# Designs tried in a protein design chat: VHH binders against CTO1 family protein C17G9.12c. Part 2

Target 1, 274 residues: CTO1 family protein C17G9.12c, of Schizosaccharomyces pombe (q9uue0)
Amino acid sequence: MLYIVDFDETITTYDTIHLLAEAVNKPEEWSVISDKYWQEYLAWREALPHSTTLTSYLPLLGGSRYLEEASIKRIEKSQYFSGLSEGALDNIVQLITLRAGFVEFINALVPDLRVSKTIFHVLSVNWSARVIEQTLLHHTDLTADLLCVHANDFDFDTSTNTTNGRILARNASSLLMNSTDKVREFRRIVQTDAVSSPLNVVYIGDSPTDFGCLQISPISILMRSNQKYYDILSRFEDVQLVDISEFPVQKAVPGKKIIYTCSDWCAIQKAFLA
Below, E stands for the ipSAE of ESMFold2; O stands for the ipSAE of ESMFold2 at other seeds; V2 stands for 0.75 times the mean of E and O plus 0.25 times the DockQ between their complexes.

## First folded at step 1 (VHH)

Design e10 (framework vhh_enristomig)
Fold by ESMFold2-Fast, scan of step 1:
Structure e10 (fold): chain B 274 residues (1-274), chain A 123 residues (1-123)
Amino acid sequence: as target 1 above (274 residues)
Amino acid sequence: EVQLLESGGGEVQPGGSLRLSCAASGFTFSSYWISWYRQAPGKQREWVSTIGTAGDTNYAESVKGRFTISRDNAKNTLYLQMSSLRAEDTAVYYCARGSTYFEDYSYGPLDYWGQGTLVTVKP
């Protein structure tokens, strides 16, 4: 089995990008940065055309890339994250809480990961691959040699162990900002891994940046972090949402993509490992 | 545990005024931007207003000049002062905590919602 999994609100209980901003401890400066992004995002969203299918909705999501790139450029120009230390990132790892059952699920997979019978990847638009890696190492039986994290990361100066404030792609062909970027990396991961069949690929995510991967993955799981994302997917004519307890569905409706739903990792473990 | 609790809704005649409150607990209120949203019967949830940590404010075009968002960090409370109310303002009003660059392209970067308070504008 090849697992490719979102981080924020899929593995974690809450979004962790705000914890990165809080680690700098300049809330007034952060407010200016985040409010500007929010204004641009709302204007973009209000201009989106109506869509009745996931297939037609996905290209529209890709249209946001210019404003996400502009926001990252503003963050870099302001040097907001400049001087942030590895120790400060370790402090935020302590504040991260994981969804029920995740630790047990991963720990059960470790023996199979060590013999390459199963492969586990994290694919995230988060700005700190290091925080993701440290969170996994701190909470689970995963060791550094088993970590496969694809995300963005801060540009660290190895002599000072602090960042210069730049955000770079980490284990990815380019910066990960939206659903289109995640689909590109999903395809690359599937092509390069030692999995013999694409039917053994599972994507797990919770939000619109995951929708492209949920559409193309052979097995797709929506972590129900927010009712509105379920509602968005449920209105699409080419999507069928099914509780994970019914996995695998015996008879699919032709022309519809089955996306399994769950609220925690206990349900996933029961479906795949029980 | 993060909690948001709206209050102040009720029935009012067109042209009237109402003040909504949102009491926050379980997090450092002053460190987050917070928004008001509303959902009218049979319609999708729509953004109304946002206030940043420095007190900077933004409004939907339909409410500009009529609604005022404000915050009291000492009381961990968000307010929405509504004036010149119209029948079209009838909705359940929600407050929502902002999370920067949350992956929600449909509703914006919001991670927590309150339970809502009903505002009915009718003669």
Scores: ipSAE 0.007, ipTM 0.237, lowest interface PAE 9.3, mean pLDDT 84

Design e11 (framework vhh_enristomig)
Fold by ESMFold2-Fast, scan of step 1:
Structure e11 (fold): chain B 274 residues (1-274), chain A 120 residues (1-120)
Amino acid sequence: as target 1 above (274 residues)
Amino acid sequence: EVQLLESGGGEVQPGGSLRLSCAASGLTFSSYAISWYRQAPGKQREWVSTITRGGSTNYAESVKGRFTISRDNAKNTLYLQMSSLRAEDTAVYYCAVQRYDILTGYLDSWGQGTLVTVKP
């Protein structure tokens, strides 16, 4: 089995980007940066035309990349994350809570991961691959040699162990900002791993940045973090949402992509490992 | 390039039998679950039966007890033995395999089909 999994709100119970900002401890500066991004994002989202299919919606989602790019450039220009230490990021790990069943699911996979019978990747638009890696190492039986994290990361000065404020791609060909970027990286991961083994591929995510991967993955699972995202997918004519308890569906409706849904990792473990 | 070639269709009276074959090339046949689908005139394609890599079989309710799916991995061939045929079994029968293609995501590979006509 090849698992490719989103981090924020899929593995974690809530988005962790605000914890990165809080580690700097300059809330007034962050509110200016954050408010500008959300103002632009909400205006963009309000202007989106209606789509009746996921296929027609995905190109529209790609249209937001310039907003995310502009936001990252503003963050770098402000030097907001400059001087942030590795220790400060490690402290964030203790504030992160994981979805029910995730630790048990990963720990059950570790023996098969060690012999490459199963492969597990994290694919995230998050800005700290370090926080993702430390979260996995501290909460699960995963060891550093089994970590496959594709995300963004801060540019650290190795002599001081502090960031220079820049955000760079980590284990990815370019910055991961939206659904189109995640699809590009998903394809790269599958191409690399599928050459070695004819593994079934499972993508697990929760939000619009995951929609492209959910469309193209052989097996797709939507973690129900937000009713709004479920509602969006449920309205598409080319999508069929099915509770994971019914996996695998024997009769697919022609022209519809089956996306399985769940609220925690206990349901995933029951479907795939029980 | 995956190629699936169905054969064995024809005309038969109600209550008769036919054996369909699907010859596969361009894939490691033994590594895939493979299915039969059918499409009657003016209707959507419907699933008929699947056989897994390990040999486990599943059937649509409408054909259960009348059709038997089997495979010969040495010959890269899938079979559908049809008995007690009814007028509603009249359709073009397709074999299908679902694969992951890195460039397009997952995709279904279909054969050209073989026509089965149950004449009243």
Scores: ipSAE 0.000, ipTM 0.130, lowest interface PAE 18.3, mean pLDDT 84

Design f01 (framework vhh_6fv0_2; at its last look DockQ between E and O 0.01; V2 from the best seeds 0.00; counts 0 for: pae E 19.0 > 2, placed apart)
Fold by ESMFold2, look of step 2:
Structure f01 (fold): chain B 274 residues (1-274), chain A 122 residues (1-122)
Amino acid sequence: as target 1 above (274 residues)
Amino acid sequence: QVQLQESGGGLVQPGGSLRLSCAASGFTFSSYAMYWVRQAPEKGLEWVSTISGSGGSTYYKDSVKGRFTVSRDNAKNTLYLQMNSLKPEDAAQYYCARDLSYWGPTYRFDYRGQGTQVTVSS
């Protein structure tokens, strides 16, 4: 099995990017940056046309690129994330709560990971691959050689041992900002890892940034972090949402993509590892 | 814009041979792994074979291993499946694919044509 898994609200119970901003502790400066992004995001979202299929919806999600790039540029130009130590980032790990069943699921998977019968990747738009890595290494039996994180990351100035304010891609061809970027990297992961042996690929995510990967993955799981995202998918004529307890569905509806749903990792373990 | 067109199917006797072709356009063919899948009457889609972008690695479902050979000509943007020692259970509609999606216990892929029919009858 090739697992490709989102981090925020899929592995974690809540979004963790706000914790990165709080570690800088300049809330008035952050408010200016974040308010500009939300103004642009809401304007873009309000202009989206109605879509009756996931296939027609996905290109529209790609249209967010200009506002996501503008946000990163503002953050870098302001130097908001400059000067964070490794210790400041590591302290964030203690504030992160993992979704029920994840630790048990991953620890059960480790023996197969060691012998390459299973492969595990994280694919995320998060801004700190370091925080993702440290969270997984500190809370699970994973070791660094058993995981690969594809995300954005803070660049470090080695002379000061602190971040330099830039955000760059980690294990990705370019910054990961939206659903289109995740699909790009999903395909790259599958091309290199799955072609060497026929592994079933499963993508697990929770939000619109995952919808492209959920459409194209052989096995697709929506973690129900927010009822709004379930409702969006449920309205699409080319999607069939199925509780993961019914995995694998034997009689699929022709022309519909099956996306399995669950609320925790215990359900995934029961379906895949039982 | 991505297009795939299968050809080369037909009617053969048990033990006979066929060579399927898949013409590809609209993408950089040599950069992608390619797949053969098939669908028999009243059955789901079944993976048959995979070939790497360079053509250096090939994989087969156990039931066809030793009888089927996947190959590609990257200069001609064409994928092939040589099928030897055909059996009645090989009769199916055959499809080539670039992007596979798993849909329940079988695969769903982005169809670029209607596939090509292989019929095995004595």
Scores: ipSAE 0.000, ipTM 0.111, lowest interface PAE 19.0, mean pLDDT 84
Fold by ESMFold2 at other seeds, look of step 2:
Structure f01 (fold): chain B 274 residues (1-274), chain A 122 residues (1-122)
Amino acid sequence: as target 1 above (274 residues)
Amino acid sequence: QVQLQESGGGLVQPGGSLRLSCAASGFTFSSYAMYWVRQAPEKGLEWVSTISGSGGSTYYKDSVKGRFTVSRDNAKNTLYLQMNSLKPEDAAQYYCARDLSYWGPTYRFDYRGQGTQVTVSS
């Protein structure tokens, strides 16, 4: 099984990017930066046309690239994330709460990961692959050789051993900012790992940045972090939402993509590993 | 622990005025930009106004510019929204919110109150 898994609110209980901003401890400066993104995002979302299918909705989500790029440029120009030590980033790991059942699920996978019967990847638009990696290494039995994190990361000035204010792609062909970027990297991961082994691919995510991967993965799981995301998917004519307890579905509706749903990793473990 | 409490909503005629308040606690209020957002029945969350932590910068959705004024009193940890010339389309549940970290393709509010209802009808 090739697992490709979102991080924020899928593995974690809460989004962790606010912890990155809080570690800088300049909340008024951050508020000015984030306010501009907010205004641009709302304007873009208000202009979004009605969509009745996931297939027609996904290209519209890709239209956010220009505002996502503008936001990254503003952050870099302001140097907001300059000067964070590795220790400051590692301290964030202690504040992160993992969703129920994840540690048990991943630790149960470790024997199969060591013999390459299973492969585990994280695919995220988060800004710190380091924080993602350290969270997994510190809270689970994973070792660095058993996982790959595809995300953005803070660039470091090696002479000072602190961040230099830039945000770079890590284990990805370019920055990961939206659903289209995640699909691009999802396909790259599958080409590399699934071609080398006949593994089934499962994607697990929680939010609109995951919707592209949820559409194209052979097995798709929505972690129910927010009812509004479930509601969005439920209205699409080409989507069938099914509780993970029914995995695998015996009577699929023709022409609809099955996306399984669950609220925690205990349910996934019961469906896949029991 | 961050807490926000809205008040001041009510029933008003078209063209009337209301003043909303938001009491804040559990954080250094003056260090954070604050937001007003609203939600009408069967509608998504809509941004209304932003004010910087110092109060020096204010921003408004185009449809409320000139009618709504956001302000804050940092000594009292209180955010305000003065709403004048109210229209039926302004009827909604109004929330104050603290600023959020950067959110990739979507935004998320981690901190908001329970809201206060504004109803505009004859």
Scores: ipSAE 0.000, ipTM 0.129, lowest interface PAE 17.2, mean pLDDT 85
Fold by ESMFold2-Fast, scan of step 1:
Structure f01 (fold): chain B 274 residues (1-274), chain A 122 residues (1-122)
Amino acid sequence: as target 1 above (274 residues)
Amino acid sequence: QVQLQESGGGLVQPGGSLRLSCAASGFTFSSYAMYWVRQAPEKGLEWVSTISGSGGSTYYKDSVKGRFTVSRDNAKNTLYLQMNSLKPEDAAQYYCARDLSYWGPTYRFDYRGQGTQVTVSS
């Protein structure tokens, strides 16, 4: 089995970007940065045309790239994260809460990971691959040699052990900002890893940045972090949402992509590790 | 420990006004967008308004536009909702809630207070 999994709100209960901002402790500057992105995002959302299929919706999501690029460039130009230390990032890890069953699921996988019978990748638009790695190491039986994290990361100065405020791609061909970028890396991971069958690939995610991967993965699981995202997918004519307790579906509706749904990792463990 | 404490609710006649307050503690208030949400008896949570962390951007449910005004005082860690021209359909328990997302509003109201009751009766 090849698992490719989103981090924020899929492995964690809440998005963790805000904890990165809090670690800097410049809330007045952060309020301006975040307000600007929200203004741009909401204006873009209001201008989006109606879409009846996931297939037609995905190119529209890709159209947000200029907003994501502008956001990262503003953060870098402001030097907001400059001077952030490894110790400050370690403090963030203690504040991160994981979804029910995740630790048990990954710990059950570890023996098979060590012999490459199963492969587990994290694929995230998060700005700190280090926080993702430290979260996994702190909470699970994963060791550094078993970590496969594809995300963005801060550029650390080796002489000061602090960030210079730049955000760089980590274990990815370019910055991970949206659904299109995740699809690009999903394809690279699948092509690189040895899988005996294409049907042995599972993508797990929760939000629109995951929608492209959910469409193309042989097995797709939506973690129900937000009713809004479930509702968006449910209205698409080319999508069939099925509770993971019914996995695998024997008779699919013609022309529809099956996306399995769950609220926690206990349900995934029952479906895949029984 | 995140705490949100709503106040200012009460009984008012149709056409009347109320000003709700939400006192926040346990987090950096100015870093987060805030919501006002409401729940009428035997109905689900309904989004009413959003205000950005800086207070520079405000958004409203169509049915309350022009009647309700959201504001915040970041120095006092307090969120406000000025409600004018109140209608019977505005009667509900009102909650303030925090949004954690940088990526835009989630409309997840998991971090909310205990609420304050608004009754509109003639």
Scores: ipSAE 0.766, ipTM 0.892, lowest interface PAE 0.9, mean pLDDT 91
ESMFold2 (binder alone), look of step 2: mean pLDDT 82; pTM 0.841

Design f02 (framework vhh_6fv0_2)
Fold by ESMFold2-Fast, scan of step 1:
Structure f02 (fold): chain B 274 residues (1-274), chain A 122 residues (1-122)
Amino acid sequence: as target 1 above (274 residues)
Amino acid sequence: QVQLQESGGGLVQPGGSLRLSCAASGFTFSDYYMYWVRQAPEKGLEWVSTISSSGSTIYYKDSVKGRFTVSRDNAKNTLYLQMNSLKPEDAAQYYCAKEYGDSWLYEGFDSRGQGTQVTVSS
């Protein structure tokens, strides 16, 4: 089995990107940065056309790339994250809480991961691959040799072990900012995996940045972090939402993509590990 | 059907205070981010504040930070905006908005309600 999994609000109970901003402890400066992003985001959303299918919605999500890239460039230019230490990022790990059943699920996979019978990848738009890696190492039986994290990361100065404020891609072809970027990396992961097949690939995510991967993965699971994302998907004519307790569906409605839904990893473990 | 009913607007002098309320119905209020947006005459929509479904994550427009406080009561399906130290520039029609998926402006415009008018006069 090949698992490709989102991090924020899929593995974690809350979004962790805001914890990165809080670790810097410059709330006045962060408010200026976030205000600019929200003004631009609001204007972009105001112009967005209506979509009746996930297939038509996905290209529209890709249209946000210029806005998201501009936001990252402003953060870099402001040097907001400059001087942030590896130790400060590691301290964030103490504030991260994981969804029910995740630790048990991943620990049950470790023996199969060690013999490459199962492969587990994290694919995230988060700005700190380090925080993701440290979270997994701290809370689970995963060891460094079993970590496959595809995300963004801060550019660390090797002499001081602090960031220079730049955000770089890590284990990815380019920065991971939206659904289109995640689809690119999903395809790359699947192409390089020796066990990948239509029956062996599972994508798990919770939000619009995951929607492209949820559409193309052979097996797709929506972690119900927010009712609004369930509501978006339920409106699409080409999507069928099914509770994971009914996995596997014996007969799908032709033309509809089945996306299984769950609220925690206990349900996933029951469906896949029996 | 999503319904949002704003109230609490009025006329105040500069430096005054107002508390806006938004009563929500027709959806599971506790599952959604909520927004306060405003529109002054002859100007476009302006984002004011965002509050997460639990109320733990809050964002403000820079110009209102320290003066406005957004809050919510999920048991009462109500969103609030406490406005202190009001300035003439804050005069606008204020709307609460539900994010309907990733396109609240396109799909949530109808669910914003009629708004509540805030007038600040010297």
Scores: ipSAE 0.006, ipTM 0.333, lowest interface PAE 9.8, mean pLDDT 84

Design f03 (framework vhh_6fv0_2)
Fold by ESMFold2-Fast, scan of step 1:
Structure f03 (fold): chain B 274 residues (1-274), chain A 120 residues (1-120)
Amino acid sequence: as target 1 above (274 residues)
Amino acid sequence: QVQLQESGGGLVQPGGSLRLSCAASGFTFSSYWMYWVRQAPEKGLEWVSTINSGGGSTYYKDSVKGRFTVSRDNAKNTLYLQMNSLKPEDAAQYYCATRGPYSHLEYDYRGQGTQVTVSS
């Protein structure tokens, strides 16, 4: 089995991007940056045409890339994250809580991961691959050699072991900002993985940045972090949402993509590892 | 588990004052930044103010600078918003929140909020 999994609010109970900003502890600078992004995002969202299908909605989500890129450039120009140490990022790990059943799920996979019978990838638009990696190492039986994290990361100055404020892609061909970027990386992972096949790929995510991967993955699971995102998917004519307790559905409705839903990893473990 | 409960809203005339409170429980309040956000009828949710975990750094939406003051009492797990010189444009449902807009593209507000009405 090949698992490709979102991090924020899929593995974690809450988004961790806010913890990165708070670690710097400059609320005036951060408020200016985040409010400008928020206003630009709202204007973009209000201008979107209404879509009745996930297929027509996905190209529109890709159109947000210029907003995300502009936001990252403003963050870099401000040097907001410059000087942030590895130790400060490690302190963030102590504040992160994981969804019920995740530790048990991943620990049960470790023997198969060690012999490459199963492969587990994290694919995230988060700005710190280090925080993701340290979270997994701290809470689970995963060792560094088993980590496959595809995200963005801060550019560390090797002489000071602090960030220089730049945000770079990590284990990805370019910055991961939206659903289109995640689809590109998903396809790359699937094509290079030895256990990848149409029957053996599972994508797990919770939000619009995951929608493209949820559409194309052979097996797709929506972690119900926010009722709003469930509601968006439920209104698409080409989507069928099914509780994971009914996995696998024997007869799909023609023309609809089945996306299984769950609220924790206990349900995933029961469906896949029982 | 995590709970946020707003209070202190009401009806006030232009130029009046109100003090909003947010009682927090279920998390280590003193370790997190807090936000005030509001939603007026026929408008989207908008950010109003940010305060850091220790209370020593604050920042405000341009239209409320000099009129609103955010503060917190970490011993009481309570966030405050002192609103002076209220204008009709300040009328809104006010919420306290603990996550910024990069999360779910919206602030994480949990309570029902508290209604502020400004009428002459």
Scores: ipSAE 0.318, ipTM 0.684, lowest interface PAE 3.5, mean pLDDT 87

Design f04 (framework vhh_6fv0_2)
Fold by ESMFold2-Fast, scan of step 1:
Structure f04 (fold): chain B 274 residues (1-274), chain A 123 residues (1-123)
Amino acid sequence: as target 1 above (274 residues)
Amino acid sequence: QVQLQESGGGLVQPGGSLRLSCAASGFTFSNYAMYWVRQAPEKGLEWVSTINTGGGSTYYKDSVKGRFTVSRDNAKNTLYLQMNSLKPEDAAQYYCAAGFDYKTSLGWYPDYRGQGTQVTVSS
């Protein structure tokens, strides 16, 4: 099995990006940055046309890319994250809680990961690959040699062990900002692993940044972090949402992409490891 | 259709306490994580606390930890924020919020937000 998995709110109980901003401890500067972004984002969101299919919705999600780029450029220009240490990022790990069953699921996979019978990748728009890696190392039996994390990361000055404030892609061809970016990396991962070892591919995610991967993956699982995202998918004529307890569906409805749904990793473990 | 109605704000002296309530309707309350956010005069919207669907997991802004407690009653479709040891810096319009409109690289923003309830902290 080849697992490609979102991090924030799929593996974790809540989005962790706000913890990165809090680690800097400059709330008034962050308020200016975040307020500007959300003002622009809300205007863009209100202008989005109606879509009846996931296929037509996905290109519209790509339209936010310019807003994401502008936001990152403002953050870099402000030097907001400049001087943040690796130790400060590691302290964030203590504040992160994982969804029920994730630790047990990963620990059960470790023997098969060591012999490459199963492959596990994390694919995230998060700004700190380090926080993702340290979270996995702290909570699970995963060792550094088994980590496959594709995300963004801060640009660290090796002489000072602090960031220069710049955000760079980590184990990805370019910055990961939206669904289109995640599809690009998903295809790259699948091409590399599927050519050498034909595996069933499973994508697990929870939000619109995952929708492209959920559409194209052979097996797709929506982690129900937010009812709103379930509702969006349920409205699409080319999508069929099915509780993971019914995996595998023996007869698919023609013209519809089956996306399995669950609320935790216990259900995934039961479906795939039992 | 989705409605969030906050109450419980008011004027309080530094060191005082207030309990905010948010009555939710028009959606399945028990399926949503809930948030308290605030906006002080001439400042942007600021996240204060999060509570998961079942109420067992809570998160707080560092400056309010140990002073604020978020809770929920799914049978009553109501969210609460108990605020103790209030400081002048806590003065703001407080909003109840549910979910995200869209997950982005910047993190979260509430999908649904109420009208708010004003908290004033002054002697």
Scores: ipSAE 0.014, ipTM 0.329, lowest interface PAE 7.1, mean pLDDT 85

Design f05 (framework vhh_6fv0_2)
Fold by ESMFold2-Fast, scan of step 1:
Structure f05 (fold): chain B 274 residues (1-274), chain A 122 residues (1-122)
Amino acid sequence: as target 1 above (274 residues)
Amino acid sequence: QVQLQESGGGLVQPGGSLRLSCAASGFTFDDYAMYWVRQAPEKGLEWVSTISWSGGSTYYKDSVKGRFTVSRDNAKNTLYLQMNSLKPEDAAQYYCARKYPSTFGYRSMDVRGQGTQVTVSS
């Protein structure tokens, strides 16, 4: 089995990206950066046309990339994250809480991960691969040699071990900012992974950045972090939402993509490991 | 289930005052900075105020500075907006929203309440 899994609000109980900005402790400067992005994002969102299918909705989501690139460029030019230490990022790990059942699920997989019978990847738009890696190492039986984290990361100066303010792709071909970027990386992981096949791939995510991967993965699981994301998917004519307790559905409705739903990792463990 | 519920809107005369409240549930309230935003008929959504997770830092739209005060009670999971010296141009549906610091964007629209209406009339 090949698992490819979102981090924020899928593995964690809440979004962790805000903790990165707060670690810098320059709220006035951050407000200027975030308010400009918010202004641009709201204008973009208001202009979106109606869509009746997930297939037609996904290209519309990709249309925001220029806003995301502009925001990253502003963050880098401001040097907002410059001088942030590895230790400061490690302190954030203590503030992160995980969804019920995740630790038990991962710890049960470790023996199969060690012999490459199962492979587990994290695929995230988060800005700190380090925070993701340290969270997994701190809370689970995963060791560094078993970590497969695809995310963005701060550019560390190797002589000081502090950030230079830049945000770079890590274990990905380019910056991970939206659903289109995640699909590109998903396809690369599936192509290069020795155990991957169309019948053995599971994608788990919770939000619109995951929608492209949920559409193309052989097995797709929506972690119900937000009722509005469920509602969006439920309205698409080409989507069928099914509680994970009914896995596997024996006969799919032609023309509809089955996406299984759950609220925690206990349900996933019961469906796949018990 | 993440929820934000606004209250305290109503009809006031120009120069009057209102206090808006926002009750938060389903997440760790004191981990997040919060927004007040508003939308007048036939206009886009407009940012009004921001308060940091601790309440130690507050920011305001220039046109409301000195008239509006944002505050929070983390023990009660409640956000407030005290509005004084109200003007006709302040009339709008007011929403509280959870601040999303990421550039990926879409989530920031999905964590706001149903709003509370503020009407300023002669």
Scores: ipSAE 0.000, ipTM 0.203, lowest interface PAE 12.6, mean pLDDT 83

